# Designs tried in a protein design chat: VH-VL binders against c7peq0. Part 10

Target 1, 252 residues: c7peq0
Amino acid sequence: MHNKIYNSFIDRKAKGIKSFAVLIDPDKVNPADIADLAAKCTAAKVDYIFLGGSLVITNHLDECVQQFKTLCDIPVVLFPGSPSQVSRYADALLYLSVISGRNPELLIGQHVLSAPAVKKSGLEVISTGYVLIDGGAPTTVSYISNTTPIPSDKDDIAMCTAMAGEMLGMKVVFMDAGSGARKPITESMISRVASQVSAPIIVGGGIRDAEKAYLNCKAGADIIVVGNAIEKETSLIKEMADAVHAAAPVLK
Key: E = the ipSAE of ESMFold2; O = the ipSAE of OpenDDE; V2 = 0.75 times the mean of E and O plus 0.25 times the DockQ between their complexes.

## First folded at step 1 (VH-VL)

Design la16 (framework fv_latikafusp)
Fold by ESMFold2-Fast, scan of step 1:
Formats: C-alpha cells, sequence, structure tokens
Structure la16 (fold): chain C 252 residues (1-252), chain A 120 residues (1-120), chain B 108 residues (1-108)
C-alpha cells in the first residue's frame, strides 16, 4: 500500500512547512454538524483531520470518516484509543506504541490483537512512538488509560525516549499531554526532542491559544494537533491554523 | 431478543411504486447501519441499499440507483424502502438486515423477508 | 462488475468433509463472510471475518482465506447442514456489498 500520508509528513518537514491537525472525537460530534465542521476546516486550510476518542463505536467512526471524506479533501488520519477504532475508509492509521510507559499492552499487546484487521483494511500504517507527558492530573480526556507519563520538566527523559523510538523504527514521534490537559508541553522539551530526532514530531494536549501553537512550531514541532479547545470554540480553528502556518520555516 | 419484521410486499404492475417497512426491536436501532437485501425465488442474494445509523450516508446498488430510496425513522425503530419505476426483474423477497460491526460490517440478524411481485 | 465466484453445487456423504470455495480479486484485502440458507428461511451467519465462528455455530464449521480464495469447511458434515451457502464481501472500494452466486450443499 501507499505511504502517501507519511510521505506528506516527511516532505512538509523537509520544506520547513508546519502542519495543523484538528482532533475530532466521533462520539462528541453530531453527524448532522459534520458538514459545517468540514467547511470550517477547509476554509482554515487545516492540513489533517485526526479522528479518535477514548471510547468510539465502530459504526459511528465509519460514518464520521465517510462524511469527512465526502465533504472535504483534507486527509483523515485515525488516532485510535483501542483496537476497535479502525475504519478502512480513512487515509491512514497512527499505529501508536506508548513508548513512554511500561505497559506491555500499550507497547505491543493491543497491536497483536488489531494487526489482522489493520492488514485486511488496506490502511496506510504509520508506526508512531507515542510519548505521554504529564499535563497536570487529573485530566478530563485520555486515549491512553493508566500509564505513567513522563514528568513535564524532564526534557532529558522525553528526548531519550523519542530517540529510542526512532532507533526502534518508529516513523513518527507523538508528544501528547492528553486531550483536556491542564498545561501543554513546554517549548524547552519540544526543542530538546527536536534537536535529536529526524522523524516528524506531532505535539498535542493543552494548547489553548494561537501563541502557544506558534511557539511550539518555533521550538521544533512539525504538526500541531488541537482537540479540546476546538470543541469549546470552533472559531479557533482558523486562528490556530494561521498561527501554525505563519511559523518561520526551519531551513534544512 | 433481536428481531426485524418486514412488511409492505405486494403484487404491483410494471412502472408502479411500493413502500416496504421494517420494524426493529430488541436492540438500540439508532446505533446500527441497516440494509435491504433481495432474493429472486430460487436464486441468489443481492444487496440493494444501505443507510448509516444517523441516515447521513446512503448507498445503492447500481441496479436500483435513481429508482429506490432508503430511509429510516429512529424514533419509530423503522427502516423503509420506497420503490419507484418497478420492473419485472425487481420481483424478489426483500430482506431487512442489520449491519453488525467490529472492524468491518456484515449482515446479522436478518428479517424473514417480504415478497414483491411485479407483474401485469 | 466485481463478482465473487462459488461452485454451484457440492455433494458429500454424512460424516465427510465439505469444502466450499469463494474467489474474488478483492479478497486479499477484504474479509469474507459465510451465510447458510435453508429453504424458506432467512440467511444465518456461520463464519465472520474469514475465520471467526459466531456464538451458537457448531464447531464443525470453520473458515479460511488465502490470496484471492476463501474456503468454508464443514468437518464431518451432517444431514442438517444441507443448505445453500453464500460468501459475502465488499469490493476494493468498500462501497459495494457483494454476495457470491451460492453453493448448494447436498448431504446424502
Amino acid sequence: as target 1 above (252 residues)
Amino acid sequence: EVQLVESGGSVVRPGGSLRLSCAASGFTFSDYYMSWVRQVPGKGLEWVSGISSSGSTIRYADAVKGRFTISRDSAKNSLYLQMNSLRAEDTALYYCAREDYGDYVWFDPWGQGTLVTVSS
Amino acid sequence: SYELTQPPSVSVSPGQTARITCSGDALPKQYAYWYQQKPGQAPVLVISEDSKRPSGIPERFSGSSSGTMATLTISGAQVEDEADYYCYSTDSSGYHRVFGGGTKLTVL
């Protein structure tokens, strides 16, 4: 199968182009409202739509994916919380291994259970080293249950974890404070990770304004993902996208 | 217990119209994709049309596109198939089927079917 | 138009193993499902997702898929297994739902 979506991550990073992704929970969005949401994402020039949630019914996920695929041309990438969150209609799947923790189910166990279905789906699979960072407990939403996050000020641990993931063959590094996190990942930590890895870096969780999105891009993030703030105020989609796109190119 | 009960099958003339209904019970109807599948007596199964849980995504087999309309009323736990411009080849037993899901969709359960005969 | 091809009939004696094949170009990437239909009855799912047996289906039923061919196997076929069997899958686009032409299993 094609590496079309992964190649877009790599090509955009090589050009210094920053990408903005909107995270949508299929269980929180009313299917009747998807057309308006898709139109807003298109108008704002959103680069990727990430679909996923802590608990998603397969028929709702398929319906949501198919509606976005019909209503706009923005790539739809699955951000699954469990093996049941697989839709063959999406453009790609972020195949998350939670390398920040020591839970075997999140490192490989759940992947064993989902692998036959993923292979049969024909989806583009993007191996993803998922690095969970402490966003301030308690958090309201998490796709990963009960794993130990890296402390928010331990830049060296996050850096070494991301490097290990890259060396083990992960195509992408995802640094996540968790949807609904009280505080976002620091620019210091992002910069430290970016200084040692070549893989595209996705950063999400706790990003509430355009300034933080912009500064995270300047620190070295390649893709900014926002969910919780957008759920509260959809007009932020354009403001966030503009800030991400305006980040000065990193010349490589 | 999960049940699907079809009704509305009748004898109609070519060019005529007919509306089929399917009453669902024993499960949360609004959570499931639903389909119509037909079978000419003594012959094989043919998928006709499908509709998503919300009704926003609708699909048709090429043979019926433009002539048949699938719809649902989740408040009444009912699925419908409006058949227009009926032809002799539309003569079949029409099944209502729930599209069960995991990673993919399949049909389970099925109703007992309702017979549509298109003749002069 | 995309189609799934099955043999029209298979005959076995009671206690023999029956094998029903289904071939289609999309099967390497799409799951196959198997339905049993007895005269005057609605189809009953006997195998889901290539090889998964639903609750209540006798363990003598099994399924497999390799390349462009899916196979339904009934080990030690019984007279009550006499029925029409249909394979089902989607085309490569995922849009069209497709049934095979059906195989009449005779057990006598």
Scores: ipSAE 0.000, ipTM 0.403, lowest interface PAE 17.8, mean pLDDT 84

Design la17 (framework fv_latikafusp)
Fold by ESMFold2-Fast, scan of step 1:
Structure la17 (fold): chain C 252 residues (1-252), chain A 119 residues (1-119), chain B 108 residues (1-108)
Amino acid sequence: as target 1 above (252 residues)
Amino acid sequence: EVQLVESGGSVVRPGGSLRLSCAASGFTFSDYYMSWVRQVPGKGLEWVSGISSSGSTIRYADAVKGRFTISRDSAKNSLYLQMNSLRAEDTALYYCARSLEWLFPYDYWGQGTLVTVSS
Amino acid sequence: SYELTQPPSVSVSPGQTARITCSGDALPKQYAYWYQQKPGQAPVLVISEDSKRPSGIPERFSGSSSGTMATLTISGAQVEDEADYYCYSTDSSGYHRVFGGGTKLTVL
């Protein structure tokens, strides 16, 4: 096991470099579109490709990972919707613990069941404190997690949850409004979390434009992840990546 | 060759309306953030409005907010500015400008189209 | 008024160094850009991201930014450098694009 991808998160954060990730659901992406998508991600200088979703068939995930690995040099990081979404061909796995909720299966139970397969895969494992925030709509993430999201205006609850995750040894904090969110996480909440944690902060869900991606970075997000908006308009990849990269502090 | 060609500038009475157009060629129009920047004759540059490559993010300067509407048509490689409730202060040369995204500098500008608001 | 403040004019003799300043609250965290505009012409980008010189721009042009102030420097100014210079960035909110008021450079 190595920490290549996690070290890239830490090194980029230390330098004030903001990262952009495109989230792709292997279950929903048309294989014929992957080459064009990979080319667009490369041209836009996308930093990470996150692969994950409601996929339950491992062979689809492996094929999708291998296609991206063949077509571009962007690191592929698994963002699993279930413990069975493991592909040894990826660069790393975000090992999500849903710390915003009180479902013991999603805090540790399912991890116990998946640990032997994850270890055998040889993947870099990045322990991730996953904080689900209310996006104003029922979401696939909310349904899958079987937990109540933190209310969108309860900045201190999100902050304390992220702090607890960091103190329990989680390497990364992931704040997610979920797929299909009507509203993204507020800059206020991101700023409150960023003020109290040193771990890299990934923010996703409901981000539909470059301005919001930029503002989230200015609030303290280190990695912006976008999926649903990109599925609808792949032209957004370039403008969002550019906005995220532009949000880095100017070091005179 | 990258080209931006503005049109639609005219003489209009206060309270009137005008629609400006900018025809883009020589690049993939749908990949770029587009803006309108104006310049009162003999004065400085003033950013007016901008629209993201997808059209999902639109911004306006406070001076024109509520009166002007920016739009784009990727199929026609065209940018538009609908100007309503025109004031004498809107008299200016209106430039169409391209940037990589909203925070990046404009790398190509058109020649401008003159709008005069006068009775 | 402008969120970015520039002096209205700067005068130098040929061969002397011209310095044009731009002040704004957003400059500690946002890049400054510089445009040159000659009469009857569209603006031309002469400095990108505080200090980067675009291809084709003479080496005598340089930029810097420290705290709330960005500076365009023209070392050994030439008569052909006579123009209006505008700084460009965002306001402190990060929402609005703003140009400075412009500085008329006279080389005489």
Scores: ipSAE 0.000, ipTM 0.419, lowest interface PAE 14.9, mean pLDDT 85

Design la18 (framework fv_latikafusp; at its last look DockQ between E and O 0.03; V2 from the best seeds 0.00; counts 0 for: pae O 12.8 > 2, placed apart)
Fold by ESMFold2, look of step 2:
Structure la18 (fold): chain C 252 residues (1-252), chain A 118 residues (1-118), chain B 108 residues (1-108)
Amino acid sequence: as target 1 above (252 residues)
Amino acid sequence: EVQLVESGGSVVRPGGSLRLSCAASGFTFSDYYMSWVRQVPGKGLEWVSGISSSGSTIRYADAVKGRFTISRDSAKNSLYLQMNSLRAEDTALYYCARGDFYEYFDYWGQGTLVTVSS
Amino acid sequence: SYELTQPPSVSVSPGQTARITCSGDALPKQYAYWYQQKPGQAPVLVISEDSKRPSGIPERFSGSSSGTMATLTISGAQVEDEADYYCYSTDSSGYHRVFGGGTKLTVL
């Protein structure tokens, strides 16, 4: 199955079904806690597990992927800090180009170097236009990428960036305020991007409650990803998943 | 099965304070969005405030922002409304209502009457 | 602010069909909900998501929505159905929760 995960993104978008992804950082998660996390995600009907982060220092990625794959049926999608950070045991890889930045290494340079290994891994590769939005403080991604995030109030810049990414062949747009962001991406910006982009839109960074997740979906996000808030309080998993799933458009 | 019992309504003077309580039973309280909704006898319903199941999201109607504080206590299966700087227009029957994911209310209590008069 | 408009009253004889309307500009994109309130009692949800009937609600209650109008229909109205009926919905953002002004249904 070449496009199983990507096809699930577009099929759910076509049906108006919103998806909830839990982001797990393999450097931060205690292996003893993974069984409980997997059970909570299963009970809440979480749609995807995203594994990774802006910087993954430890080499425990394979172990984390295999634990989740053993403990639940939820697809495991890699969200690597660089294109070369892969695990062949995952279901898919978000192959991120930081299109919001002007760093040629993050636009295509690292991809040239990593592509043979990515190809050999056998993973489903999902071309992803990564759009970094200013979250109110410097983030690991903004520092490592050596780039200025799109200002949080510049909806047209975010929209044009996402539009250009889609025109250049990106299959997915990932709007991210960054791990540890003080504020999430505005509903206005999400709506502006969604009005001009047909690709599935992932939104993350700084989402701390179910109302924001719900309103982001209503603004046009297709997949909501939450990491930090759930790391602090796993009881939020059910609340956020239920809010995301309830945000489906009304068909009349 | 589902029961919501409000208490704490009384007669208070303008500018006074009052705390309402709602005791919940017959369901898993920590799973639900909870709201206060008020009704002047013989008039329509008005949503006042709501709080998410974890307590992380709190919303208020514009008419009560800065004066009312909603809270919940999962250990006691209870919802609260602290009402300060009360005005005559706050006179109403206050209902505790159980919500489903920010969109509607499926169960209501009997209400507790708040009267603000001199 | 967003408003939902209902007629103040509707009268029917027992066995007739009662129709209570609710108008609102956001209704094409938002679900309508219907609450029954008998004198001295709390509201009870009788229709959810435009047309779904909660468990325990008699089959004579049904709902529909078309354009900017939602309708509660009580087929074969009974004297016990005499009550105030409120429609409820949200604006397109989900932030503003709005009740209609209510409709007094009289069955006699």
Scores: ipSAE 0.012, ipTM 0.569, lowest interface PAE 8.3, mean pLDDT 87
Fold by OpenDDE, look of step 2:
Structure la18 (fold): chain C 252 residues (1-252), chain A 118 residues (1-118), chain B 108 residues (1-108)
Amino acid sequence: as target 1 above (252 residues)
Amino acid sequence: EVQLVESGGSVVRPGGSLRLSCAASGFTFSDYYMSWVRQVPGKGLEWVSGISSSGSTIRYADAVKGRFTISRDSAKNSLYLQMNSLRAEDTALYYCARGDFYEYFDYWGQGTLVTVSS
Amino acid sequence: SYELTQPPSVSVSPGQTARITCSGDALPKQYAYWYQQKPGQAPVLVISEDSKRPSGIPERFSGSSSGTMATLTISGAQVEDEADYYCYSTDSSGYHRVFGGGTKLTVL
């Protein structure tokens, strides 16, 4: 009952299917545009809606979740800036531990505080190793987290970090260059991580075109997350989705 | 023990309306997706409508879209299906089921028969 | 509209293996579920998520999925397994819930 989303991750991965997730910030999205956005996501066969932001207000989160749930049948997964950003209306919560950093609050401190609320929400909780990668500029995530990202050229560090997360029982690895990243995560880094980690790998940050999305998938990403580029141009949803889905064609 | 009991099935004329009810017990009703599935006697199963635990997600089969309305009342542990503009092809045994696609049907009622005929 | 295609009937001798197929274009991306229905009874889930067997379902029931084909396998079919079997899934969008046409399994 509470493993539906995670099961979808591992099942799709096992089948060699690549997934596309649209990241929506509840505080940035215009409610009037949600219907259109939902329609476009549906038409593009978007696999997941990720909802989250560093400064998300709970009531806006609930409303946004409910709207998407009403307008489309795409799973809504919370991608919170903090463990406290919870909506019981979502399908799952990525419970993020920033394992790339050494901030105890982001490793476990905030989780302890939010745990009762999260448990009470009844949400599917997906333990996620969050790996912040340097995107070439300070991002909201790096600023808010006050952690030092892994340098973009340190593939081994990223690999070891992801390995550690997995061995600690985290079910998903999320590699993120952060919102507003100038430089997306390299294919070499993704490949290096993917070679040592069996958990689903989510990659986000700085992906601005279909080609990059495609290449990241080929490198080993299981789920591609795009937010900023989509916010600027919603027409990219279909292009990117198609590219992601083409990266691992379904074999008959 | 989980129980689902449908009611409201009757004989109606084409163009008529009917409201089906499903009384749920033995589980926390508000935690589960609920669905209606119908079956013409001697024929196959057809999904009709589904509603999420919170009621935020509602879906309909194309055949009933615009005519049927699914709803739930947590206080009464009840699921409903308001059927308007009924057609002969709506004739079927209507099952109340706990779950849907991602929350698969694990419990079913015994069904209530709806007959649409002139 | 999205459709799941099943053979209308399958026949097997007691103790033999029965295989019921379900074909659908979206099955590579979507789970298949299998329901057993005996006369005068409500359907019973026998396989979920392509291959997961619910508690209480005999071990002789198994499910698999490859490409656009899902298969329900009954190893060592028993007379009591005679029933209608339906696959269930959705289209690629996840919106359209669909049952297969059903397969009547006869155990001779």
Scores: ipSAE 0.000, ipTM 0.480, lowest interface PAE 12.8, mean pLDDT 90
Fold by ESMFold2-Fast, scan of step 1:
Structure la18 (fold): chain C 252 residues (1-252), chain A 118 residues (1-118), chain B 108 residues (1-108)
Amino acid sequence: as target 1 above (252 residues)
Amino acid sequence: EVQLVESGGSVVRPGGSLRLSCAASGFTFSDYYMSWVRQVPGKGLEWVSGISSSGSTIRYADAVKGRFTISRDSAKNSLYLQMNSLRAEDTALYYCARGDFYEYFDYWGQGTLVTVSS
Amino acid sequence: SYELTQPPSVSVSPGQTARITCSGDALPKQYAYWYQQKPGQAPVLVISEDSKRPSGIPERFSGSSSGTMATLTISGAQVEDEADYYCYSTDSSGYHRVFGGGTKLTVL
């Protein structure tokens, strides 16, 4: 049970099966809309629900997690913007180290402060090398926490950063253009990282259409995460899920 | 059986407009990426435009961008191509094609001929 | 400006093996597809994803891709295989859909 979610990441990657995750910000979602959203995710065969990801101003996390756990069987994975974004009711926590920057608080400092609460929660912890890529607009993380993103065209810097994270023991690599990104991460950069990294690769930020999600999977992404586009148009959930799933070959 | 039937092709003068239609049957139209592909008589194939299943993603070849508009109506199982500011080089047989996602075309109609002359 | 390059024509005798090539810089990372077009008819998919044969396509049709070159092979070509053959793929971005110039197969 304790490594159930991480094992699903590596098992699916080994089989060439691509996964689609819907990112939900607990502070932005209306609780009255969660049942409809959960039903749409279930109908579209969404693989994971990621909760968090941006600056969480109010404490709605537990309520949001519990609603999704009651309304659907899709695994709920926390994508925390801060150490306080911990809910014992979720299936797993992406324990983010921002390895693209040089802020010691985001590399290890905040983790030291959150570790006792994380341990006490009983959550499956998935160590995650978080690689922030310049999406053409300042992100909440880069602005508030003073961490510099990797330039969008520096494929080799992203590759070496991801490799270092993997060698330091990170179980997953998360390449993120950030919330509010004007441009998504390029297929070139994803391919360059995928060529040298064996860990599951999560890609997110700025993905606005199913074709881009599909191309990112072909480039080597294992999990595509979409938030802002889905918040604006929930009908995209099915189209994006279908595209991601179609990128993986099936044995016949 | 999958059927795609194009209509609307005609003879028009340069600068004119035409609206092509494609009637789809035999499959769930709203699940498929759809495209227009053209062929100048006696020449090769050229992709013109494509539209995703929901209509949220629309792509055009550079030669037609700004002049042609692709659209779909899932209630009518129909694909459309509005062609404006037509040029002599737009003369071609226009095929309606069903996409297997974003990669290739698995079914084609018989085409509708557009001739831009005088 | 990305282009898929095919020979303009290939000729074989009935029962011989025909090979039609398609060259493009993006082919190492992108699938190639093959279409058959007979005069006055719509194109028909004969090979998908480099090497997969769609249901209803004769076993004599096969495909392969290595590096920047994809190949359509017709083992034991028949007279009814006379047609124009087009390769199709996307460029390195995956957004631009490109057909090769076409190859006229003659079986004499």
Scores: ipSAE 0.062, ipTM 0.579, lowest interface PAE 5.6, mean pLDDT 86
ESMFold2 (binder alone), look of step 2: mean pLDDT 89; pTM 0.904

Design la19 (framework fv_latikafusp)
Fold by ESMFold2-Fast, scan of step 1:
Structure la19 (fold): chain C 252 residues (1-252), chain A 121 residues (1-121), chain B 108 residues (1-108)
Amino acid sequence: as target 1 above (252 residues)
Amino acid sequence: EVQLVESGGSVVRPGGSLRLSCAASGFTFSSYAMSWVRQVPGKGLEWVSGISGSGGSTRYADAVKGRFTISRDSAKNSLYLQMNSLRAEDTALYYCAKGRYSSGWYRFDYWGQGTLVTVSS
Amino acid sequence: SYELTQPPSVSVSPGQTARITCSGDALPKKYAYWYQQKPGQAPVLVISKDSERPSGIPERFSGSSSGTMATLTISGAQVEDEADYYCQSADSSDTYWVFGGGTKLTVL
């Protein structure tokens, strides 16, 4: 369906349920390891598998999507860095507009070029206001596009940017410190954004442990996405999923 | 089943340093946050420091921030507390405690027997 | 300067209900945990997340939390329940773990 995944974001947020997503880069994952990763994600009750990366050098996306779709029932959502990162076998596409920057290619230009292929794919398209936050290291997005991220301590700039994205029709807000971030986004910034937007908030980048995932959920994140830490230590999948799920509010 | 064994407690002079160790067994050490909790003999419990399962996040009580450093070695299933610039008020039995994050925040579901640190002249 | 406040002592006769309270400003939004400590022994978790009883803890132990007060209840207290009891919670920033001052339970 064209709205199945987005509706799951909205329904879970409305119920106070926090979601955990594992980010997998098709270029970095060994195909022989996918069955083990899928089993670990299933056992940990992972809510979404995000597939993509800012720089995809070898084209394994279709194979990777199909392997996850055959090995588990967890929804596969594309997190593309370029128009070439489209697979019709996925459940949905996060259609990222980098609203934190002033590069017209990342705001709309690349979308114009990719729109025919995206429409032909039949994928559910989720318009996403992507807010790049300074994680203390150049990200692939920042480096390739020469896009300046919002400073890590400028909570109000991030808040106003997310509000503008929501008002312009973005269905979700994605706050990202980027792949290889040295520091994650602060709880203060997440809380400021969450106080002013109703859209589901996805937070990622620099999250290395369960405690930070939990604190981000308590600050107002609806979906936590983790990639780099899990690539090094897959045992963190269960630990982080448990922390995210435990952060759901309990009425007293 | 789960065992936590502290060591390294000793008598030290004010301004001195000491390193405490905790050997863990009976669980997947790297999957759980760990803490140090101290208790002056006959008095109450006071949380000192905590470290995430991955070691990527550390927390300290204000009383020890800047003087103590918590660390872990997953290959050795060991937790450490490096204590510098020790003061008389740091005198206490130091417990190694295992957290369980899935219970909302930290809960200390297993504790060691403690190692005594005495800071006196 | 966040603090959890417990009474220093509570006394009951065997078979009576013991109630130990824990007061703190963050408790409306944060879980309370309860630990039992007997002389010369390490603490033992007896109640988790306000009201959950860990495996192996006798049914007579229960917990509740309402507003700024959490309560540990021991229904039909027994002489072996005599111990110090500590509540624990998180501070308002969810960064620090704070223990109450402890309550000495006497069962005579």
Scores: ipSAE 0.006, ipTM 0.418, lowest interface PAE 11.5, mean pLDDT 84

Design la20 (framework fv_latikafusp)
Fold by ESMFold2-Fast, scan of step 1:
Structure la20 (fold): chain C 252 residues (1-252), chain A 121 residues (1-121), chain B 108 residues (1-108)
Amino acid sequence: as target 1 above (252 residues)
Amino acid sequence: EVQLVESGGSVVRPGGSLRLSCAASGFTFSSYAMSWVRQVPGKGLEWVSGISGSGGSTRYADAVKGRFTISRDSAKNSLYLQMNSLRAEDTALYYCAKLPKYYYGSGFDYWGQGTLVTVSS
Amino acid sequence: SYELTQPPSVSVSPGQTARITCSGDALPKKYAYWYQQKPGQAPVLVISKDSERPSGIPERFSGSSSGTMATLTISGAQVEDEADYYCQSADSSDTYWVFGGGTKLTVL
């Protein structure tokens, strides 16, 4: 109940099952397209729908959540960009702490402001250590929050940051190159983090094809998140879901 | 140079079985999705089946679903199509075709020359 | 239910522009691919992803897609371009690959 979604992350990781999540920005999606998108996600066996964005201007979150909940059985998880992005109709909330940066508002400040509303919502809360990696382009997070991402080739800094987040009680590690990334996170970095972290690892940003999604799973990612590429080409939903689901772990 | 060589085509009676093979060379076989596409002599192209690079995902056209099985063997760089419960309408030249990606979702960049399957008494 | 529709034949004079169309309801959201097939030969990919020309394909071949219609264009058609041309795309669910019925190009 309270940990239904988090328990699904843990259980699937323990079994070596890889998960695919589609990231939808409520501000950018046309309500008329939601039924088609939900049908495609269902047909492709998408594991999670992540709803959110760094900056939601029109704030159609509740409507979007309810539409997905009525049109498909895929769990809806909030990926909030601000304290105001809370919908009681979702299944869970990724409670993001940007541990890669040194902005106290993103580490704890905004959480203090949102805590009463989050508790009142009754949502399952999943504490998430958010590790922003340099994808070759400024992200909304780095722009709005003045947060510096970890350089793309500093595998050990990402590893130590993720380990610290886990030791501080974060239930999930989210490695993100950002929606506008020119380059996705390297397999080397994912592997380095996965070697030291037991928490489920979500990887997103710059993933443009099924091959990269598959290789990221082989490197140790547990959940692959794709948004921008799918927004441009919805055929990628099934292709990427198939790739993620077919990624078999190396067992010894 | 990428080469795809099909074999196994033969004359078979309705209800019979046949196994097609495709020998691949000139590329890292396990890194690319593969498909079977058929063509009745003098007619158009029809996609039959597809398989991902790992072999973990397979797809079939409705006309062959439940009767045909696509598989691959990375150690032998070979693609297979096991055809069961063959029908007259399965008569066609069967092409082995390569996709430019690990998973299917794109066109076919290389084709073999095909192997002829004739279903008749 | 889905299908890709092509005209059965197109005729053009040498040096003129040939245009072969492919219509399908999924084409607004799915890429089109074009294949050339000469008698007794395997198909050859001549245009990928609506408009990309593979290495080795003559510059006179180009492709475009708008709405439910994809078009293969051969500018300055040559006699050796006589062949059957097939369009191909995925269905809306990316479960199936669909070929058009084919277009016989004649250069007279």
Scores: ipSAE 0.007, ipTM 0.453, lowest interface PAE 9.4, mean pLDDT 85

